# Designs tried in a protein design chat: VH-VL binders against Soluble guanylate cyclase 89Da (Gyc89Da). Part 15

Target 1, 197 residues: Soluble guanylate cyclase 89Da (Gyc89Da), of Drosophila melanogaster (Fruit fly) (q9veu6r1to197)
Amino acid sequence: MYGMLYESVQHYVQEEYGVDIWRKVCHIIDCKHNSFKTHQIYPDKLMPDIAEALSACTGESFDFCMNFFGRCFVRFFSNFGYDKMIRSTGRYFCDFLQSIDNIHLIMRFTYPKMKSPSMQLTNMDDNGAVILYRSSRTGMSKYLIGQMTEVAREFYGLEIKAYVIESQNDISGGTAGPIKLTDGPLTVIVKYRLDFD
Short names: E, the ipSAE of ESMFold2; O, the ipSAE of OpenDDE; V2, 0.75 times the mean of E and O plus 0.25 times the DockQ between their complexes.

## First folded at step 4 (VH-VL)

Design pd06 (framework fv_acasunlimab_arm2)
Fold by ESMFold2-Fast, scan of step 4:
Formats: structure tokens, sequence, C-alpha cells
Structure pd06 (fold): chain C 197 residues (1-197), chain A 118 residues (1-118), chain B 110 residues (1-110)
């Protein structure tokens, strides 16, 4: 993952928990860098490593920390100049959900090595939506839920309750779902329900 | 004063099953990941599998589908369930504590020998 | 699968000698590397983590360095109690292919 994701985590961990907690997190994970470089690629495992360390420092669960990091990314994204891209997808939250793959395509102009998940809006009604997620990365389920929750709140004034209803090949999920052979056993597939409050 | 004690090793026939236990003491077991590492007689170290404090498990390709790691935090015990044993699984099996924040090992048990003979 | 290649597979040296062991990864492991000491009949003991960090209580004659794919472990002045097999271990590739150890370097006194 690009350093921009880790910059968002560092910034908001320091803001919410203070610089001393961030220093402790860095010490725990043996961070060789005091800061992250926006366009540098870092190991994907660094995200769960930071969540594990922050969990140990704060007493919050690992899942809570990953969710928090997802929310942090959206705040960072919004506050540092990418908010109009989200607003351009349409008037409704489901317009955004249908446009996520296109947003990732556009972001590839700036971040050409980005490995983005695929997201498909499969069902929609007045009370919620169902999203099908595909990725090569495991363990990102709560991070994704955090991102969706923050986008709904910040850009659409919508409070949502998001949860996994089916997953395969994901370390954060326990319920197996049907995976077509063409998807392959190494593809992480997660189905989320988003209930609109 | 951290201590890890393996048990359950022994002589088994190919195709059979065996369960190893690792009893931990001297630390808050539920705060740490646990791992199993094996060493065939006269050979080097080979990682077997890992279990996070939250229960997620990972396995070496050589044992995936045959071995299962689990834990009982109330008893401070980690388990390695070994199914469909092969002669190539003959080794001393070490229980290890994962460092709280990395995938390297700070404490090791003394090991338990598993011999799979035809 | 990240392959870890240690060199040499064995060495014989005199007390007081400088001993150097190398570990080469088949791909960049970003300093996610630990070093272990295993004495005959005993469980391994971690000496180094994160490529260069010495574990508390480990003598200062042990050191390590490296980056990318190339890593080095050094004993500046070999002592009799240092007779052991030493292993490197990468931890960059969790959870993809997992953890892998080098083949080990057996250190003996001449």
Amino acid sequence: as target 1 above (197 residues)
Amino acid sequence: EVQLVESGGGLVQPGRSLRLSCTASGFTFGDYAMSWVRQAPGKGLEWVGYIYKGGSTYYAASVKGRFTISRDDSKSIAYLQMNSLKTEDTAVYYCTRGHSYGYYFDYWGQGTLVTVSS
Amino acid sequence: DIVMTQSPSSLSASVGDRVTITCQASQDISNYLAWYQQKPGKAPKRLIYAASNLETGVPSRFSASGSGTDYTFTISSLQPEDIATYYCQQYDDMPRSGLTFGGGTKVEIK
C-alpha cells in the first residue's frame, strides 16, 4: 500500500490518542521511518501491524482500530483535496457505491501502482444495500467498513450499520460463501450488508 | 519466567492423527500470537503455522489442509491438530510465542518429538 | 514463497575470531528479518529482530545489519559458548506465503 494510507493513520492516531501513543506504536512495530512518504509503497502487513500495536496501547479491539483507520483515510482524503471526486459520483450514497471502481481508475493517474479492491453494488432498497467486494488483500474487512461508514456520514448525511454477511479467504471473516472456480482460491471475497438508519 | 511446555508427541503410523498441546505460563496468554515450528532430525527449522491472539490462523504450504492450530485462552493452551501424517512430518515440534507486534519468536518450548514411521 | 539462503552452511573458527554469516532473500524483505541461535539439543533463542536490533540481555559481540535482500550477522570475538547453529528468518511475507528460515550455519571451534 501507498504511504498516503499510512500518513492518514499516523495523523489521526496522533490527533485522537496523542503523539505519545503514536511513538509507542512506532516503537512496538520497529518502524524504521518517523514518517511515511505519500508515493512510496509499503508492505500491506504494516496496516494490521499498526492496528495490533494501537490495540495493545489503547485497549480497543483490533477490529475497532482497523475500522478507525478506514474512517481516518476518508477524513484525510476529504481534508486534503479529494472530496470533489466523491461528490462528482452523484446525489445518493448508492451512486457512490456504484462508482467506486471508476474512482479507483481515476486515482491510478496519481498512484499508478495502486492495487484497488473491486466493489459491486448487488442489491439496493430504501433500507440499505449489499456490496460484493473482491481483493487480493486479506484482513481489510473492518477497514473497508470504516471507509464506507465515513463516506456515508460526511458526504451523504447518512448513518449506516455495516457488517459482513458472507466471506471467503478473508482472515477477518468466518462465514464461507460460494466462490466460483473462476474467482480462484486466493481471491478474498466479502459480502457486506449496509443498513441505512 | 515465561514458560511454554509441549506435550502429546510420540510414535504414530502414516495416515493417522496426533494432537500436540502447548501449555503456557508466566504471561497473559490471550495477548499473544502463538506459532508452531518444527525441525526434522539433523535438519533446519521449518515454520508450521501461526495463530493470532484473535484466532486467525495461517499455515505453511506443506501442512495446509492437514494441520489445524487452535487455542484455549481460558486454559492458556495452544493446540496443533495433525491429520493425515506423513513420514516427512517426523520432527521435533516447538511451540513458540510470537512477539506481540511481529512474526518473530521470543520464547520457545523445549520441543516434543513426533515420529511418523511406516 | 520467499527463499532464504544462508552462507556458509558451516564454519570452523578460533576463539576470538570474527565470524560473519550472510542471509540472502529471494526478494526484498524490507528488514523484516530475525536471527536465532540454537545450541545442540536445545530450543532456538532469538538474538536479533528487525534486521539489526539486539535482544535485551544478548552480548554486544553479536550484531547484524543489511537491507533489501542482503543481510549479515556478525560475532565480533567468538567465545566457546557461541558454538551453535544460527538461523535467519524472514517475516515480510505474512500472510501470503508465511514465514521462512534460512538453512542454518553451524559454527564450530577449530
Scores: ipSAE 0.000, ipTM 0.442, lowest interface PAE 17.1, mean pLDDT 82

Design pd07 (from a07 with heavy chain G54T Y101W R103S; framework fv_acasunlimab_arm2)
Fold by ESMFold2-Fast, scan of step 4:
Structure pd07 (fold): chain C 197 residues (1-197), chain A 119 residues (1-119), chain B 110 residues (1-110)
Amino acid sequence: as target 1 above (197 residues)
Amino acid sequence: EVQLVESGGGLVQPGRSLRLSCTASGFTFGDYAMSWVRQAPGKGLEWVGYIYSTGSTYYAASVKGRFTISRDDSKSIAYLQMNSLKTEDTAVYYCTRGYSWGSDYFDYWGQGTLVTVSS
Amino acid sequence: DIVMTQSPSSLSASVGDRVTITCQASQDISNYLAWYQQKPGKAPKRLIYAASNLETGVPSRFSASGSGTDYTFTISSLQPEDIATYYCQQYDNLPRSGLTFGGGTKVEIK
């Protein structure tokens, strides 16, 4: 994954839990990076490694930490001007959900090696939406929930409840066996329900 | 030792322009966001604008469209271009270093430069 | 724009007193709040970031807490060198909200 994702994690872990906790996390994962470079590629497994280490240091669950990291990324990327791209999709949160794949394509002009998940708005009713997520990466389900929750809050003033309703080939909340957390050949498929308040 | 030094302040007539500079030293300038904050005589602090390490800028509503922030990372200088100045823009202008990605959090401020908008 | 309401606007206390200042945001700022100290004629200095974390080198008598919209800053035992104006600031990086300071609290020693 791009260093930008890890920059966001480091920044907000230090803000929420303090610099000593971040140093402890780095020690646990044997991190040799003093800082992350926005445009450099780092191993995909580094993200769940950081989540496991933070979980050990704080007592929070792995899923909680991944969710937190997803929220952090949304807050962080506004610092790069991508907030205007999100606001341009339309007035409603569902406009954003319909435009996610297009946003990922636009971001690839800046981050050409980005391997984004595919997201499709499959159902919508008066009280919420269902999105279908496809990715080659396992373990990222709760990270995505964090991203969706933060986009809804920051850009649309919505409090949403996001949760997994079906999962295939994922090791995080899914029924799949132990599968690598990298750019593997497997296709992870997850259905999320987003309840609007 | 982190240092921020503002320059370019002075007396200027309403409706005219003025450019402030902030020269930074003691850190890798290109890795940090920079901001401008002002304080009118005897009043509180008011954020003016922010420029991220990537060059993206954000401005307070009171100055949007009139002020522009830019940076020259090769020279370690941040700029505040002030156009269409009003008497209410009279203030000490501070240059500040933003948050850091990958190091301990510090917020350093320059000593400020006074801008007086009056005829 | 997120409005930061700070109280009281001023206070006078004795050396050794516990001093408390409050800051209320017009909307949830998710702990993206800093506290600054400004001594007369000087530039501000950040004391607290992320609502409760103390900057390096800042004395332990300074502390802060809060969440959501309500935040508090405390000096447990006021010292003469603490005479200053204190400001809260939200830095919830939404383009519309910008960075907003509270009105300030002037702390004087009797």
Scores: ipSAE 0.000, ipTM 0.414, lowest interface PAE 17.0, mean pLDDT 78

Design pd08 (from a07 with heavy chain S56K Y101F R103Q, light chain N93Y; framework fv_acasunlimab_arm2)
Fold by ESMFold2-Fast, scan of step 4:
Structure pd08 (fold): chain C 197 residues (1-197), chain A 119 residues (1-119), chain B 110 residues (1-110)
Amino acid sequence: as target 1 above (197 residues)
Amino acid sequence: EVQLVESGGGLVQPGRSLRLSCTASGFTFGDYAMSWVRQAPGKGLEWVGYIYSGGKTYYAASVKGRFTISRDDSKSIAYLQMNSLKTEDTAVYYCTRGYSFGQDYFDYWGQGTLVTVSS
Amino acid sequence: DIVMTQSPSSLSASVGDRVTITCQASQDISNYLAWYQQKPGKAPKRLIYAASNLETGVPSRFSASGSGTDYTFTISSLQPEDIATYYCQQYDYLPRSGLTFGGGTKVEIK
């Protein structure tokens, strides 16, 4: 993942928990980085490693920390003008959900090595949506929930409840029910429900 | 040389308030977390609360809602504001410095200041 | 909160004896454990940090080991100046989860 994601985590962990906790996290994961560079690529497993370390330091669950990191990213990327991109998708949260693959495509212009997940909006009505997620990354299911929740709140004034209803091949996730697609064992598949309040 | 000096202790009636100060010298105060630890007469050590270098505070359940920790980095002082004091709060209160992960966690302690809560 | 169970609560030994104190955490604390010495009427002094690292200037007769949930502190040859109460303290989690001390072990010379 790009350093921008890790910059968002460092910034908000320091803001919410203080610099001492961030230093303890860095010590636990043996992080030799004084700071992250926005456009530099870092290992994907660093994100869940930071979540495990922060979980140990705070007593919060791993899932809570990953969700928090997802929220942090959305708050942080407005510093780079991406809030305008989200608002341009339309007036409603459902417009954003329909446009999410286009957002990833536009971001790849600036971040060409970004490995985007595939997002398929399979159902949507006035009460909610169902999203089918495909990725090569494991352990990111709660990070995505954090991102979706923060986008809805920040840009659309909407409080949503997001949760996993089915999951396949996600190494760090619990079993939420069967997805028996013929995709290979390297593809993580997650089905999310988003309830609109 | 690192020094921590507590002040403000004394005799106080139950239900009243008292503020303790911890004046630090010999190090870059703003780089360190600060804690308050207390010890009732003849009893063991009990952590009271902690303030990170970034200003976030946390408290032991026994004092939560009654005690407040703050800091003034320009003066190198940490404070413990104690409200609604109970006889169980009678103790020597120590100021100590630390990093959450480093070698310097609770590495220096003041000599303590006695707080006696009685009628 | 993490509970630290320290034993024994007190002990009496002769000069030259080997003294061992144990500390057990209610959950894994990843070696983030310190040991303190408190002499009568004085503030505590840290002797050990990160489970087994001896503080500079502390005599080599003091040592500590352990991992996970079980930790030990040893004085290999007790000296008269070692009369004190010894405490373990975990610092693995944020204070929101509680910074906790063991109950203390009072060491006396026979």
Scores: ipSAE 0.000, ipTM 0.432, lowest interface PAE 16.0, mean pLDDT 80

Design pd09 (framework fv_acasunlimab_arm2)
Fold by ESMFold2-Fast, scan of step 4:
Order: C-alpha cells, then structure tokens, then sequence
Structure pd09 (fold): chain C 197 residues (1-197), chain A 118 residues (1-118), chain B 110 residues (1-110)
C-alpha cells in the first residue's frame, strides 16, 4: 500500500490516542519507520498489524481499529486536495458510489502501482444501497466501511449504517457466506448494505 | 430517528456536585463518541469534553480535574459528573453526538440548564 | 491551542442583502471547520461542514469557503428567518485544543 495510507493512520492515531500510544504501537510491530513517505510502497500486512497493536493498546476491537483507519484515510485524503475529486462525482452519495471505480482509475495517474478494489452498486432503494466489493486483500472489509461512512458524512451530510451481509474468502469480519461468485479462491468478495438513516 | 435527551440539570450551590445524563436512541450508541458543550447565559458556545466509544476522554482546560465524562453502552447513556462547581459553570449543557473521530457535532439535545448560585 | 477569531461580533442588514462573516484560525486547520446557526432558545444547527459543504436541507443561499487559516460564511440574500447567531468551529486538533468555537456573530435585520 502507498505510504499515504500509513501517514493517515499515524497522524490520526497520534491525534486521537496520543503520541505515547503510537510509540507503543510502533514498538509492538517493530516499526523501523519514523515517518512514512507518501509515494513509497509499504507491505500490505502492515495495516492489519497496526490495527492489532492498537487494539492491544486501547482495548478497542480489531474491526473498530480498521474502521477507524478507513475514516482516517478519507480525512487525510481530503487534506491533499482530493476532496474536489470526490465532490465532482455528483451531488448525491449514490453518484459517488457509482464513480468509485472511475476515481480509482484516475488515481492511478498519481499512484501507478495502486491495487484498487472493485466496487459495484448492485441495488438502490429509498432506504439505502447494496454494493459488491472485490479485492485481492484480506482483512480490509471494515476499513472500507470506515471509508464509505466518512465520505457520506463529510461530503454528503448523510448518516449511514454500513454492514457486511455476505462475504467470501475474507479473513476479517468472520464467515458470512454465501456469495458463491467464481472469481478464484484468492479473490475476496464482500456484499455490503448501506442504510441511509 | 436519532434523539438525545438531557436530564439532571437544576439549581446547585457552589462547591457541590451534580451529574447530568444524556439518553440516546435511534442509533448504535456504542459506535459513536459523545460530547458535552455548554453555553453560559448570553454567551457563546464552549466545548466541555467528550468520550470516545472505547472510553478515552478529553476535556477543556476550564473543567479538567473537576468534570468527568463516562458512558454506559448497555443503557445508551452518557454522563457528565460535575464536581467542585463554580458560579462560572452556570450554563445550558448540551449533549451532542460525535461521529467517527468524536469531532463532529451532528445531533444535539435541547439542553439542560445548570445554575450554580447560593 | 487553536484559537478561533470570528468577526464581526454583530451585524445588522436589510432583507435581501448579502451578509459575510469571517473566521480566522491561529494555525492551519486544513478545512476542518463547521458553521452553526443558533436561533434564540434553540440548540445549534450545523449548516456547513468541512469548510464548504452544505448540510442536506439547508437553503442554497448559505455558502462558505476558505482554506488554511481564513474562512468565510455568506448568506447571499438575507431572509427574516435567518436572524440568529452564527458560530464557526474547528475540529482539527483534539489533543491540544479540543474543539474550539468562534465567539459568534449575531445577525439581525434592520
């Protein structure tokens, strides 16, 4: 993952829990980095490692920490001026949901080694939406919930409740079953419900 | 529908203690940070403090050491324990929901008046 | 500590006028600024978040802009129901300054 994701985590962990907690997290994971470089690639496992360490230090669950990290990313991302990109997708949160794959495509211009998840808006009714998520990364399902929740809140003034209704091949969030889409055994597939009230 | 209802306000003498309660409904209480904001008569808004879902608390300098915020997620209630009350603590106290980082004041209760006077 | 300086403290304008109030942060708050409207006897209502985003259901005559340390809130055509006190609030630095409100701007009709 790009260092920008880890920069967001470090910044907001220090802000929410203090510098001493961040130092304890670094000690637990044996972090050799005093800072992360925005455009440098770091191991993907570092994200769940940080979540496990923060969970141990704070008493929060692993899922809570991953959700928190997703929220951190959205706020940090906005500070880079990318909030205009999010706003350009349309006036409504559902416009953003339909544009996520296009946002990822545009971001490859700046971050050419980015491994983006695939997101599809499969259903929408008066009370919410259903999205289908595909990724090669395990353990990130709650991170995505954090990102979606924060985007809805910050950019659209919308309070949503996001949760996993089905999952396949994902380690985090337990075994929800059964999607049974055949994209290969290493592809994580998650179906989310987003309630708009 | 999200609702926050404050209770426990009233007239109290300087040096005494008072506990305010905020009963929440319409959302998963344990997922949100809760905050207290006060407003002295005819004055502006002043943040008092808040509590994250995991229990960590932060306080304004003016109340640090005297006020304590706690929560009971099983009952969906947030508390503000006010000790060593001063006349300067006279204000309407609002319970507010903090979203995610505990920073956003998106839903507010109608407030409860605390008057500290002899 | 982040200090929020809001100006003016009060203003009087006619219906239909363009009203502008400003908010200055003592340090860069990276657009983490909200604007609230408070009518007499009522709890505050958030109108703007993240410096320029309008809350759902808030009339389009309300807008806001700014970045870094300098932020502006505008009512393009003042209406009688807009009589209220308006507050800015930063939410960038919790451990050091908590959440800080500006002093408020009382808006009244001439």
Amino acid sequence: as target 1 above (197 residues)
Amino acid sequence: EVQLVESGGGLVQPGRSLRLSCTASGFTFGDYAMSWVRQAPGKGLEWVGYIYSGGSTYYAASVKGRFTISRDDSKSIAYLQMNSLKTEDTAVYYCTRGYSFGKYFDYWGQGTLVTVSS
Amino acid sequence: DIVMTQSPSSLSASVGDRVTITCQASQDISNWLAWYQQKPGKAPKRLIYAASNLETGVPSRFSASGSGTDYTFTISSLQPEDIATYYCQQYDDIPRSGLTFGGGTKVEIK
Scores: ipSAE 0.005, ipTM 0.447, lowest interface PAE 13.7, mean pLDDT 80

Design pd10 (from a07 with heavy chain T96A S100H Y101W R103S D104G, light chain N93D L94F S97D; framework fv_acasunlimab_arm2)
Fold by ESMFold2-Fast, scan of step 4:
Structure pd10 (fold): chain C 197 residues (1-197), chain A 119 residues (1-119), chain B 110 residues (1-110)
Amino acid sequence: as target 1 above (197 residues)
Amino acid sequence: EVQLVESGGGLVQPGRSLRLSCTASGFTFGDYAMSWVRQAPGKGLEWVGYIYSGGSTYYAASVKGRFTISRDDSKSIAYLQMNSLKTEDTAVYYCARGYHWGSGYFDYWGQGTLVTVSS
Amino acid sequence: DIVMTQSPSSLSASVGDRVTITCQASQDISNYLAWYQQKPGKAPKRLIYAASNLETGVPSRFSASGSGTDYTFTISSLQPEDIATYYCQQYDDFPRDGLTFGGGTKVEIK
């Protein structure tokens, strides 16, 4: 993952829990980075490693920490001018959800090695939406929920409840459902329900 | 560098309307959230409302339904439209820049503009 | 809505004294708290964010701590230029819970 994601995590962990907790996290995971470089690639395993270490230091669950990191990324992301791109997708949160794959494509001009998940808005009504997520990474389901929740709140003024309703090949997910697609083995597939208030 | 300048304050009668402007310079205005905070003479600070870079607005209960915040990114101006003014709305009104990293604290403030609501 | 109770409302101290101000939230605000300094006739200036983090360029004599509902701001050795009113401000779960300032503490030199 790009250093930008880890920059957001470090910044908000230090804000919320303090510098000493961040130092303990770094010690546990043997992280020698006092800072991350925005455009440098770091190991994908570093994100869940940080979440596990923070969980140990704070008593919060792994899922809580991953959700927190997703929210932090959206807050950080706005600082790079991407808020206008998000709002340009349309008036409603569902317009954004329909445009996520296109946003990822546009972001590759700046982050060409980005391995973005695929997202499809499958159903929507006045009370909510269902999205279908495809990725090669496991354990990221709560990070995505954090991102979606923060986008809805920050850009659309919408309080949502997001949860996994079905998952396949993912370590952290809801009911291991029989989502049977032609994407092949080892593809993480997750259905999320997003309830609008 | 970063500068915020409020204008439009003055004396106004109860029940009337007044619009305040906040002119920004020294940064890419459209990328930042903006807020209005007021301070009655001799009293403390009171948050009034907030507008995200994308246009979503949020208001304190005391002004909800009477005040509206808007922005014109092409001119680098934020506005506070105040309707149905009450004597308790008398205050210095500050424009403040929101910071996405902190989700609701403010890094730069203008010098304020006085609004007096009196008959 | 979240109510912030700040104490004392005013204090008078000598140069070099240690000054302590407290701020109590009506509910757990998870360290989402900032402290501002407002000098007479001037706009506020943020000194602290996330309950304990000093802004760059703020003198080391200023410090803050706390968690949950109880927060403290300290000036370890009061200087003449520190004459001001100090405010805490919560930003927990914004925008849902709004933003709330404490009532302020006026710090004067004897």
Scores: ipSAE 0.000, ipTM 0.437, lowest interface PAE 17.1, mean pLDDT 81

## First folded at step 5 (VH-VL; from pb11 with heavy chain M54I K59N F102W, light chain S94D; framework fv_diridavumab)

Design pe01 (at its last look DockQ between E and O 0.03; V2 from the best seeds 0.00; counts 0 for: pae O 10.1 > 2, placed apart)
Fold by ESMFold2, look of step 5:
Structure pe01 (fold): chain C 197 residues (1-197), chain A 121 residues (1-121), chain B 111 residues (1-111)
Amino acid sequence: as target 1 above (197 residues)
Amino acid sequence: EVQLVESGAEVKKPGSSVKVSCKASGGTFSDYAISWVRQAPGQGPEWMGGIIPIFGTANYAPKFQGRVTITADDFAGTVYMELSSLRSEDTAMYYCARGEYWDSDYYMDVWGKGTTVTVSS
Amino acid sequence: QSVLTQPPSVSAAPGQKVTISCSGSSSNIGNDYVSWYQQLPGTAPKLLIYENNKRPSGIPDRFSGSKSGTSATLGITGLQTGDEANYYCGTWDDSLSAYVVFGGGTKLTVL
């Protein structure tokens, strides 16, 4: 992952829990980073490692911590100019959902080594939407839910409930990086239901 | 059914510039990435750059950075490519193509018929 | 010199099979999905394969694609004279900035 994801985590963990908690987290994971560099690549496993350490320090569940980190990234967006891009997709949250893969392409222009999931709006009705997600990463379902709910809230004033209705090859509460278990594909496939308030 | 139509063939002198347009018929550009690809006689295709018209964001291959400008009039459904400081080596067929991006796969599923730019003299 | 290397030509008899290779690096084929394009004489390129091995609607299943490491392969079975064309691989390259690269092409002749 690019360092901007970890910058968001550090910033909001310090803001919500204090610098002392962040120092404890860094000690637990044996982190040698004084700060994260926005354009540097860091191991994917660092995200769940930080979540596990934060869980131990705060008593919050691993899943809560991963959801929180997803929200942290969205709150941090304005430091990198992505808020303007989200607002340009259209008036409604579904316009954003339709545009996610194009947003990922724009991000690739700035971050050439970024590996973004495939996210496809497959169904839309009066009460919500269904998203088909494909990725090589496991354990990201709560992180993504955090991202989607925060985008809806912050940019569209919309409270949504997001949850998994189907998943394949994913590990709940596990590693965020790819896992090679067999000779078969390591593609994680998740269907999300988003219920609009 | 979408078709892409480039503007007509051009003959230009070295050192000048050319601006080629691309329009969709039977569909729209605004929700897609639009690429410009050229192909010199007897050679393979060469990606010059692309634009996402709804966002107005363009990206260019390193070889063309600084000499190519790609713009979109999203309201008119038209994408433009302007190539400056023309050389004889720029003589080629120029295509616009609609591209899609999925999970690190970028492919062009609809191509225009192309237009010839000849740099001569 | 293309970033992606293809053999200049291949040939085979009608009804036979050919494969066309495309060699790249970790900054392109090794890291990103591969597409293949067919260009019949005097026409624009046409998408044959995307996501390494998927076919758009209207492309017969005798066209196939695969990828291993930093190399990709287009397979064509049941060759027909109408398959005589140039074939190009394409992918995303991220070594400096992210941009699309194509192979130099392979001319298929059906004897």
Scores: ipSAE 0.160, ipTM 0.691, lowest interface PAE 5.8, mean pLDDT 84
Fold by OpenDDE, look of step 5:
Structure pe01 (fold): chain C 197 residues (1-197), chain A 121 residues (1-121), chain B 111 residues (1-111)
Amino acid sequence: as target 1 above (197 residues)
Amino acid sequence: EVQLVESGAEVKKPGSSVKVSCKASGGTFSDYAISWVRQAPGQGPEWMGGIIPIFGTANYAPKFQGRVTITADDFAGTVYMELSSLRSEDTAMYYCARGEYWDSDYYMDVWGKGTTVTVSS
Amino acid sequence: QSVLTQPPSVSAAPGQKVTISCSGSSSNIGNDYVSWYQQLPGTAPKLLIYENNKRPSGIPDRFSGSKSGTSATLGITGLQTGDEANYYCGTWDDSLSAYVVFGGGTKLTVL
């Protein structure tokens, strides 16, 4: 994953928990990076490793930490000018949900090595929506919940409830690059329910 | 100054479809939304739908849902509106217009000259 | 039938002031900015007012807009013969499916 994701994590871990906690986290995972470079690629496993270390340092659950990291990204990405892009997707949160794949497509111009997931809005009703998530990465399901929740709050003034209603091959814990089960890559499939007005 | 150039007049039979194009002069539509608004003779304007070209996301008025399709060609800097199952009541001037599609700021500040579509047996 | 209601016609002599009302509901004018459009005979609509009371560049200050509750008003002072046209209010409606709505239009005649 690109360093911009890790920059956001570092920034808000330091802000919310303090520099000392971040130093402890880095020590636990044996991370020698003083800073992350925005366009540099880092191992995918680094994210859940940071979450695990943060959990150990703070007492927060792993899932909480991963969710928190998703929120961190959304709070931080305005520094990269993506806030306008999010707003341009439409007036309503559902417009954003339908545009996520297009957003990632556009971002590839800046981040050509981006391995973005597939997001499909499969159902909409008066109380929310259902999203189908597909990815070659494991362990990012709670991260995504944090992202969606934070986008809804910051850009659309919505407090949504997001939860997993179905999942396949969603391995808890660390994530790595493409995982091959047999002859093909292992695809993570997660179905989310989003409750919102 | 940005201008919207629309395709020429159309004469269609009932049951057929029409596709009108709208092109921005001198470039692309950027991050603006392009709306389609029609106006029947002696009537007021009626919003049909719109699209954000950069994302290809379109929305439609309830009245036209399922019968109208709005698309964008980013490379050509052109937006299209296709209306199917044409009826005599669809005879109107069809305008494309530039606008905004987020928050509560909805206005159309640049309009095309319009495309006349006549539906007759 | 238009979602927004306007008087079908108004008239005044040159130099006088006229007002055009636009009535809606909480799902449109009550929630969103109102825009006004002028349409001269044989031409496309032209934006006169946006965000309730703002004028685009090139629109003289004798055109004004206001909004209160679920109603909006267009004001034209120093009426000129060239102001004879149809005027439409417009806004966003979010009652069910979000879409742009217009008034039925007001024909302004300069006597």
Scores: ipSAE 0.005, ipTM 0.542, lowest interface PAE 10.1, mean pLDDT 88
ESMFold2 (binder alone), look of step 5: mean pLDDT 87; pTM 0.914

